# VH-VL binders against TSET complex member tstD (tstD), part 6

Target 1, 154 residues: TSET complex member tstD (tstD), of Dictyostelium discoideum (Social amoeba) (c0hlf1)
Amino acid sequence: MINSLLITNNNGNIVFSKYYSNINDEKQSEYEKLLYQFTKDEWVNSKNEKHLVTEFSGYITVFTNVGDLMLFLCGSEEMDELALSDVFFPIIESLKDICKKKGVTEQNFIEQIPKFILYLDEIIQRGHLDQVQLESIQNYSSLKHDQPIKKDNV

## First folded at step 19 (VH-VL)

Design n4 (from m3 with heavy chain G57S T59Y, light chain S30Y)
Fold by ESMFold2, look of step 22:
Structure n4 (fold): chain C 154 residues (1-154), chain A 123 residues (1-123), chain B 107 residues (1-107)
Amino acid sequence: as target 1 above (154 residues)
Amino acid sequence: EVQLVESGGGLVKPGGSLRLSCAASGFTFSYAWMSWVRQAPGKGLEWVGRIRSKTDSGYTDYAAPVQGRFTISRDDSKNTLYLQMNSLKTEDTAVYYCTTARYYTRPYYFDHWGQGTLVTVSS
Amino acid sequence: DVQMTQSPSSLSASVGDRVTITCRASQSIYNYLSWYQQRPGKAPNLLIYYASSLQSGVPSRFSGSGSGTDFTLTISTLQPEDFATYYCQQSYSTPRTFGQGTKVEIK
């Protein structure tokens, strides 16, 4: 299952958030700021690569930048990195598609959020993966607790 | 242009009921989280509660003083937010504002406000 | 619940003055803090979000700073139209809570 999607600017300020589990605002706020703190140094020295992986509280999060936005997709305990990446790529392509003429910027994305939600709901049905069976998730990569791991395509 | 227009305010006796409406336009209402904020005459702002979009569960949250007495609901076909107020007390006398969260997500601030509707609860 | 305490409750200042309003949270709210201006008889307007980000269309004489528990709103060069009440509001948790307000009166 998918727990959340976060999209932030370079300062870690939330531009869009979607939580598929019903955790309270305080837990959401804590997660948002800790995630930024843990990952921000990877962004300072990173160039456009596929995506990076980290782990928080036993959940795997994949993240990358697209334009001036940072995207984070967090899976539940059933999701491994490979399964999560299969959902993440269509989300990234949807973001690029809705922003294509003006580029992926905070301002342009904000104007396109209603369309983004339509794409997102097509990909993820209330936290369930659409068009994919994910009851058993295999093929874990070398993941270190509390730090990002850089990965190539699989 | 985003526009929020509250209506349904008026004079009501303690123990009575009143239903407020907020007509919305200029944005995709069905995707939006909507909130109510009130302000007693000469007093500060007080958050009343919110309702999530139905595509995101439709769950509601309320401030303690109104829990169990007020119900927030929405009709996406009419782009209208509602506040049902029951068991009204004199302390509920206030101007009631409807507000939207920025960018169709959990509210991190309130960037659009209606002009408000006055509810007066007195004998 | 997170309690928000504003100071001062009111102030008088002259056009051109620098005005500073303080907001303190009862626990850390990181930067989940917004500032609103409310002119008499009007609805509130957003000035600052995420503690320091200026809302579109708000004059640059307004600025915000702080994180954690201590926050400030600054008006660098007070104008006649800045006569209003100012509120801080936390969005770290539910319920959302506002400060008590700071009334700014032009001398």
Scores: ipSAE 0.817, ipTM 0.905, lowest interface PAE 0.7, mean pLDDT 85
Fold by ESMFold2, fold request of step 23:
Structure n4 (fold): chain C 154 residues (1-154), chain A 123 residues (1-123), chain B 107 residues (1-107)
Amino acid sequence: as target 1 above (154 residues)
Amino acid sequence: EVQLVESGGGLVKPGGSLRLSCAASGFTFSYAWMSWVRQAPGKGLEWVGRIRSKTDSGYTDYAAPVQGRFTISRDDSKNTLYLQMNSLKTEDTAVYYCTTARYYTRPYYFDHWGQGTLVTVSS
Amino acid sequence: DVQMTQSPSSLSASVGDRVTITCRASQSIYNYLSWYQQRPGKAPNLLIYYASSLQSGVPSRFSGSGSGTDFTLTISTLQPEDFATYYCQQSYSTPRTFGQGTKVEIK
């Protein structure tokens, strides 16, 4: 599962956010500022990487820059870097596509957020479907059939 | 371009009910979190509550003074935000503003405001 | 809840003056602080977000600074249209909370 997508400017100010987990505003605010503070120095040290990976509270976050923006995709504890990359790259491609003529800047992206949301909603729904397929394959191999049980996330 | 127009204010006796609406235009309403902020006459601004976009969850959050008495809802087919106010108290007398930051999981600021509608709660 | 305290509650100033208004949070809110202007009989209008970012269309005489708990709104050269009430607001946590306001009056 995807926990969140953050897009910030170079100062770490939020330009766009989407949280898929049910955490309160205070925890979201703490995550947003700590994530920027922790990652801003790592980015300058990693010049040749396509994207970087970090971990907060057992959750893996992949991040990169595109133009003037920093993008962060955080997965739940079940997700690894490869699974996150399958979601992250289409998100990056969508951002580039909606900003193609004027380049990827904070101002240009803000004008295009409604289009970005259309792309994003398709991508995240697709990632959820892929997870369901993996679970059904695993259950089929084990020859087990369980009913789902809801769990509190906090 | 973005427009928020509140309506439904008026005079109500204590213990009464009133429903406010906010007509939205100039943006994709279904993607936005919407909020209510109020201002008692001659006083400062007070956050009332918010509703998430339905594409997120549609969940609501309320300030303590109105919890259990006020209900925020939305009709995305009409681009309209609502505030149902029950068990009204004289302390609820205020101008009620509809506001948004539009396309975020939560508001980091409020960049668009309606002109407000006055609710007066008195005997 | 995060309490927001503005100082002063009111001030008198002349056109051309430099005006400063302060806002203090009861705990660190990082830079999740916005400033609003409200002219008499009008809705609030966003001036500053993220403590120091100027909203589009807001005159450059307005600026914001600070982080953590202490924040300042500055009007470098007060104009006749700037006589209004100013509010700070935190977006670090729910509920959102506003300062009590600072009324800027003509001297």
Scores: ipSAE 0.809, ipTM 0.899, lowest interface PAE 0.7, mean pLDDT 85
Fold by OpenDDE, look of step 19:
Structure n4 (fold): chain C 154 residues (1-154), chain A 123 residues (1-123), chain B 107 residues (1-107)
Amino acid sequence: as target 1 above (154 residues)
Amino acid sequence: EVQLVESGGGLVKPGGSLRLSCAASGFTFSYAWMSWVRQAPGKGLEWVGRIRSKTDSGYTDYAAPVQGRFTISRDDSKNTLYLQMNSLKTEDTAVYYCTTARYYTRPYYFDHWGQGTLVTVSS
Amino acid sequence: DVQMTQSPSSLSASVGDRVTITCRASQSIYNYLSWYQQRPGKAPNLLIYYASSLQSGVPSRFSGSGSGTDFTLTISTLQPEDFATYYCQQSYSTPRTFGQGTKVEIK
């Protein structure tokens, strides 16, 4: 089950957050900051848009940079890194797609968030991957699953 | 341009009820978390409550002083936020602001405010 | 609940002055702190978010700093339109809470 999708800027500030579990604000705030602190040293190494994988606070987390943004997809331990990566990829592609004209920047992304939400909702429903919708999205985009996965802190 | 316009304020007696509305425009309302903040005359700002977007459960949270008396709701088809206030008290007298934040981001800040509507609770 | 305490409650300053307002949280809120300006008879306007990020359209003379429990809003060169009340607000936890406000008055 998907627990959260977080998108931050280079300073680790949340640009977009979606939680699929019932967590209160305080816990979310703690999680967001601690996750960033835990992964911040990997930020430089992730600038090549590689999928990085770590385990943090009981969640398997796949994270990568896209343009000026950092994306974190967190799932429960019943999901392996490959499963998360499979979900993560269309999300990343969606982000790139909505920002294709101006590039993936914080400002450009913010302007396209409504569209991003539409894509995201097609991919993930209440923390569960909609395989049918995912396949449909994949059919509309030239998705390539050749991104290397780096395992870290597992 | 984002616009928030509150209405429905007025004079009401203690124990009475009032319903405030906030008409939103200039953004995709259905994806926005909305909040109410109030300000008593000559006093500071006080958070009243919030409502999540429907796609994000539509869950509501309230400040303790209004819990059980106030209800926040929304009509996405009308781009309107509501605040139903029941069992009003004199201490509920305030200008009530509707606020919003960036799309689908937990309200880390309130980047847009309405002009406010005055609610006066007096005998 | 997280309590926010501003200092001072009021201050007098002249145009051109450097003005500093502080806000203290009862517990660490990291950088989940925003600053608002409210002119008399007007709604609040967001100035700073995430403690130090300047809101679009806000003059660069405004700046925010701090993390954890102690935060500062600075107006480098006070302008006539800056005489107003300023509020800090935490978004770390629910309920959202504001400081009591700092009124910047003309000397």
Scores: ipSAE 0.877, ipTM 0.932, lowest interface PAE 0.5, mean pLDDT 91
Fold by OpenDDE, look of step 20:
Structure n4 (fold): chain C 154 residues (1-154), chain A 123 residues (1-123), chain B 107 residues (1-107)
Amino acid sequence: as target 1 above (154 residues)
Amino acid sequence: EVQLVESGGGLVKPGGSLRLSCAASGFTFSYAWMSWVRQAPGKGLEWVGRIRSKTDSGYTDYAAPVQGRFTISRDDSKNTLYLQMNSLKTEDTAVYYCTTARYYTRPYYFDHWGQGTLVTVSS
Amino acid sequence: DVQMTQSPSSLSASVGDRVTITCRASQSIYNYLSWYQQRPGKAPNLLIYYASSLQSGVPSRFSGSGSGTDFTLTISTLQPEDFATYYCQQSYSTPRTFGQGTKVEIK
């Protein structure tokens, strides 16, 4: 089961967070900041979209850099690196797809977060991997939501 | 453009009830966590509570002073946030703001505010 | 709950002055701190988020600094439209809590 997906900027500030477990804000905040502190020195090695793996707070976390963003995917104890990577790939592809026009920057991503959520909901359902192919993600997302996604002010 | 418009404020007696509404537009409301913040006349800002998006369980959290008396709800089909206020007290007198953040699954800050609606609780 | 304490509660300044407002948290909140400006009769506006990130559209004369428990909002050169009340707010934990506010008045 997936525990959380975190997306940060280069300063380690949260741009997007999704928790699939029921933890309070304080615990989330602690996790987020400690994770950043624990992994910040490895970010250089996450270039070229390599998947880095660490065990943090008893959970396996896979993380990588995409454009100006850092992505962290945390799984439960039963998930290994391979299982997390299987989830991580479609998430990365989705991020690239929604930002393909302007590039993967913090600002561009923020504008596309609603679409990202749609894609993410197709990839992960109740903490479990569902769709893995981008085309399927796109098609199912389109079928489920006929209303146009409104842009948020940045 | 993101817009939040509160309504439903007015004069009510202690022990009475009132329902506030917040009409949202300019963003995908159903994916946004929404919050209420109030401000007593001449006083500071006070967080009232929040409601998560339906995709994030739709759970609500409340400040201790309003716990058990206030209920936050939402109608995503109408892009509307609600605040049901029961057993109102004089200290509940305030301008009530609906707020939201950027499209985070957790409001780390409030970058959008409505104009507020005044609730006056007086005998 | 995390308590937020601002200092001062009020200050008088002139146009062109450098203004500094401080906010202290009862415990470490890392950088989960935001600053808001509220003009009389208006809703609050976000100025700074994550302690030092400037909100889009906010003039560069506003800046935020600090981490852990101590935070500062600085207005480098006060302008007429800056006379307002300022609030800090933590998003580290629930419930969300605000400082009591700092009113910047004209001298």
Scores: ipSAE 0.888, ipTM 0.937, lowest interface PAE 0.5, mean pLDDT 93

Design n4 (from m3 with heavy chain G57S T59Y, light chain S30Y)
Fold by OpenDDE, fold request of step 23:
Structure n4 (fold): chain C 154 residues (1-154), chain A 123 residues (1-123), chain B 107 residues (1-107)
Amino acid sequence: as target 1 above (154 residues)
Amino acid sequence: EVQLVESGGGLVKPGGSLRLSCAASGFTFSYAWMSWVRQAPGKGLEWVGRIRSKTDSGYTDYAAPVQGRFTISRDDSKNTLYLQMNSLKTEDTAVYYCTTARYYTRPYYFDHWGQGTLVTVSS
Amino acid sequence: DVQMTQSPSSLSASVGDRVTITCRASQSIYNYLSWYQQRPGKAPNLLIYYASSLQSGVPSRFSGSGSGTDFTLTISTLQPEDFATYYCQQSYSTPRTFGQGTKVEIK
């Protein structure tokens, strides 16, 4: 079972967080900062999108560097390293795809988060992203919820 | 451009009820965690509560002073955030702001605020 | 709950002065701290997030520092538009809590 996906900038600050377990903010904050302290010296070895694996706080954690961002995928002990990597790969590819025009930076990623969430939801739900789904998301030009609210003439 | 516009404020008697609305635009509302923050006249800022996105469970959290009396909800089809206030007290008198963060998901800070709407509870 | 205490509650300064405001948390919150500026009759504006990151569009004369329990907001050279009330806020735990505010007034 996937526990969380965390994306940070180079300073270890959270840019995007998704938790799939019901834990309170304090526990999340502690986990995030301790994970940073535990892995920060290994970040240099995550260059070139190399997947590193570690066990931290009872979770198997796969992490890598893409551009100015660090990605962490955490799973329960029931999920082995290979299974996590299989899920992690399409997530990384999705991030690269949404940022392909401007590059993978914190600023560019934040602007594309809604599209990223679409990829992420499909990947986590199915364990993969097939070609048809990828093309469908890529061709999605506007999100329904981005439309401004029309004021009624009252 | 991100816009948040609060409405529904006004004068109400103690024990009364009032419903505030926050109309959102310029971002994907359905993915955003939304919060309410209030400010009594001449006083500081006070967090009221938050609601998660539907994809993040849609759970709500409240400050102790409003727990059991206030309810936060959302209509994603209308890009609108709500604050239902029941059993209002004089100490609930404040300007109420809706707020969110640019990165969606859990708000580690609030970088977008509405103009606020004034609620006055008085006999 | 995490309590946030600002110091001072108010201060008087002149244009060109260096201004320092402090915020103390009742327990360690790492760098889960933000600073806001509020002008009279206006909504708060984010200045600093994660203790030291400058919000886009905010002048470089504003800076934040600190980690754990003690934090500082600094205005290197006070400008006329900087006379306002400033608040710190922790996002470490729920409920979110603010400092009581620091009013910067003209001397």
Scores: ipSAE 0.890, ipTM 0.953, lowest interface PAE 0.4, mean pLDDT 92
Fold by OpenDDE, look of step 22:
Structure n4 (fold): chain C 154 residues (1-154), chain A 123 residues (1-123), chain B 107 residues (1-107)
Amino acid sequence: as target 1 above (154 residues)
Amino acid sequence: EVQLVESGGGLVKPGGSLRLSCAASGFTFSYAWMSWVRQAPGKGLEWVGRIRSKTDSGYTDYAAPVQGRFTISRDDSKNTLYLQMNSLKTEDTAVYYCTTARYYTRPYYFDHWGQGTLVTVSS
Amino acid sequence: DVQMTQSPSSLSASVGDRVTITCRASQSIYNYLSWYQQRPGKAPNLLIYYASSLQSGVPSRFSGSGSGTDFTLTISTLQPEDFATYYCQQSYSTPRTFGQGTKVEIK
């Protein structure tokens, strides 16, 4: 089962976080900072969207760099690298899709977070992989929500 | 432009009840975690509680002083956040602000605030 | 709960002065620290988040530093509109907690 998706800037600050288990904020904060400290020296090796894999705090973690963002996908021990990659791929594709006009930057991503959440909800349901194809993600997201997503939010 | 407009404040007696509303616009409300923060007259800021988005279970957290007395809820169809306050005490007297964050999910900071609504609890 | 303590509670300064406000957490909160400005009769405005990140639209004369337990807000050159009360706030744990505030008054 997927535990969390974390997106940070190059300084390791959280831009987006999604947890699929009920842990308190303190534990999340500790996990996020310790994960950063644990992986920060390897970030240089994740250039060009290369997937890196590590195990930290009981979670297998796949992480990579996209634009000026770092993405971390964490799963339980029963998940292997391949299983996580199957989930990670549509997430990366979704990120690229929502930012395709302006590029994947922290600022551009923040403006598209509502759309990202919609896509993510189609990709991962109850901590499990559901939709994989970008076209399907787009179609189901569109069908599920009647209200247009407002751009340039907050 | 993000707008948060609180309403429902007023004078109430100790032990009474009051419901505050926060009308939200300028962002996708249904995906945002929302929070209440209050400020007693001439005092500092105090976190009251938060509510997650429906997609994140809609779970609520409260500060100890209001636990069991206050309830945070939301109506996403109306882009409205609520604070139901029961068993009000004099120490609940404050300006109440609704707040949100630009990244919608877990609030690591509050970058948008309403102008607040005053609640006065007095005999 | 994490307690936040600001210093000083109040200070007097003149336009053009360098102003420094400190905030201490009762335990390490890493960089989960934000600074807010509140002018009289107004809602708080976010100045700094993650200890040192400047909020969009905030003048560059504002800066934040620190990590762990000790944090600092600096106003390099105080302007007339900067006379206000400033608060630090931790987002490390729940409940969220604020410092007691620092009132910057005109000398």
Scores: ipSAE 0.896, ipTM 0.938, lowest interface PAE 0.5, mean pLDDT 94
Fold by ESMFold2, fold request of step 23:
Structure n4 (fold): chain C 154 residues (1-154), chain A 123 residues (1-123), chain B 107 residues (1-107)
Amino acid sequence: as target 1 above (154 residues)
Amino acid sequence: EVQLVESGGGLVKPGGSLRLSCAASGFTFSYAWMSWVRQAPGKGLEWVGRIRSKTDSGYTDYAAPVQGRFTISRDDSKNTLYLQMNSLKTEDTAVYYCTTARYYTRPYYFDHWGQGTLVTVSS
Amino acid sequence: DVQMTQSPSSLSASVGDRVTITCRASQSIYNYLSWYQQRPGKAPNLLIYYASSLQSGVPSRFSGSGSGTDFTLTISTLQPEDFATYYCQQSYSTPRTFGQGTKVEIK
C-alpha cells in the first residue's frame, strides 16, 4: 500500500502532494517539514538513477532528485524497499516523459501536473496496485532493481 | 487562463436558504481542490471551507461557524462548485469568493480568486 | 485553531517610504504562510507564498521573511498603487485562518 507521494523544490517547499491515507492537514504539514529536515543533508548524494531510503515511524520512504525536484514515495509497513522501488521508477519515468525536452524543472512540471495525475492514477489506484496493473507497468518501464553504493567504516 | 465566476447571491431572510455557484474554466477542475472564503462588508477575510477533488476523496472541511449549515459540493461534468447555505443568520452576510490553487493539490495558498457574489441576510 | 495576529491594524505612509507589516501565529506554522493584497472593491491577490516566495508578476519591492511564529511583509519603496489592505494566511492546518488585515493609507 502507498501512503503518499511528495514532490518538492530544492528549498523543500511542496510542489505536488498526494496522500492516499486520510490524515489531517496538520499531520501532513508536520510530515512534510520533518521529511525535508531529516533528508536535506543527504540530497547531495542523490542520483536520478538510484534512490536513497529513510524510515519515519516504521514506514519506509524512498527519495531521489529528478532535475531540480525532489521526489518522495512513502509506503505502508507491509511495503519493503524493493516493492516500493518497483512503483517509484515508473513514477520517475512518467515525470521525465511529461517534461520532455524542456527538462524537469519546477516551472515545467507545474504546467504539466494534470497530465502527471493521469499517469500517476494508472500506477496507483487509491494507494493500491493489483497484480495485473503492476505487471503492465513493469513491461512498459524496463525497471531493474538498483542498489545504492555504501562504504563500510575503515 | 484560470477563471472563477461566482453567482447566486442575493437578499434572504434569517432562517432561509441559498445556493451559490462558481463556474470554473482554464484548468482541469476535476483534479482541483476548491475552497470558499467570505468577507463581511468592511471586515476581513474568513475561510468557509473546501472540497477535495473526487479523484482524491471528495471530502469536505468546514469552519466551525458554518459546520452543519453549509454544504460544499461539486459537479465535475459542469466544472461547477456549489455552496448550499441553510439556516442563514445575519452574521452570514458577506461577499463569498471561490478560490483554488495552481498546483491541483492540497491548498498551500490561494492564487486564483473569483470576483465574489454578495449574500445579504436581513429581515 | 491557529490564530493569526497582524500588526499594525492600520498605518499612514508616503510614496517612497519603507513599510513593514508583521504577522504572528499562535503556534509554529513553519513557513506555511502567504500574504495577500486587497485593493478597495477588488478580490484579494496573492503576493507571497511559503513565507518568502514572490508570486509571478508581483513587483520586487515586495518581500517576505520569517518562519515559525513571526513573519514580516516589507514594501521597500511604497508606490501609489500599494495603498490597500494586506492579509496574512496560514495553511499549516484546517481551518485556514487569516490575520485581521493591515490597511495601508496615504499620509
Scores: ipSAE 0.810, ipTM 0.900, lowest interface PAE 0.7, mean pLDDT 85
Fold by OpenDDE, fold request of step 23:
Structure n4 (fold): chain C 154 residues (1-154), chain A 123 residues (1-123), chain B 107 residues (1-107)
Amino acid sequence: as target 1 above (154 residues)
Amino acid sequence: EVQLVESGGGLVKPGGSLRLSCAASGFTFSYAWMSWVRQAPGKGLEWVGRIRSKTDSGYTDYAAPVQGRFTISRDDSKNTLYLQMNSLKTEDTAVYYCTTARYYTRPYYFDHWGQGTLVTVSS
Amino acid sequence: DVQMTQSPSSLSASVGDRVTITCRASQSIYNYLSWYQQRPGKAPNLLIYYASSLQSGVPSRFSGSGSGTDFTLTISTLQPEDFATYYCQQSYSTPRTFGQGTKVEIK
């Protein structure tokens, strides 16, 4: 489903990171820097919280700016753009909500990270349930029609 | 204000065991990745290991010199980090610091340190 | 593992001097580099993170620069409280590794 969520400041430094795959720190570090460099030129044109979609390293990545922060959501190969956007939207809204009193800044966000994690966990959990349900339905259908069972995404 | 207070240090013989504790306050402990760093007398800083938050799997990583002998754990209900040290060696003699990062994710840097607790391994 | 090498291991300076400490990584670590100050008998304090970001509460006389493999910590005007040992640390990979330290002593 979701591979990672990254939040950076305007300099591309990580403010918040969440990985749902089992990759080591070195690979994460490389991914973080390369992703930012890959998308950097698009940030200049997206100062109005425009949602952008690209493919990076074989995965669909949705990204946007909110205040002085940059958000990157990377999905698995099985997620299409629409599915990823459905997860990305409530994440953005949650970020705005927790920072509504003082504004969306790096400093204000850091102070609200515990609350953000709660929202994020809920959003991802709901997304996970939806994915499991979809896969279960597909697998059941495949079994009924003697089609190969699809492997669950880890 | 963030506070980290280590305890449990002392004198122990080679082959012995010791458990260190780190009491945390001033931040949401359950979401923080925690680390141990040690410093031998008159020497530099050495990373010992880390434990992820429960929301990030709670996995642990260790430095090679302590792998298989040391265990990092946490009790979020008590806001406490632990370091269980078994099969202690003389080279394990050091001040042990608990540390964390403000961002509540993997420690890109260590912005808060405890005062440290001294562990002396000697016959 | 990524090896961190500081230079010099020690230096003598006077109050008011400009002090420069360097740190070299065995491979590129981008800007995943932090600087710490440790006064005698005290725990380390974070000075700089992400190579050039000044930690809150740290005096502006401290600055960090560099990327890739070569990094520099600069104290523009040394103060009496700055006599301490300084360490660089990489967070690019696990295990985390520190430089061997640079002791800044009074001349």
Scores: ipSAE 0.877, ipTM 0.934, lowest interface PAE 0.5, mean pLDDT 91

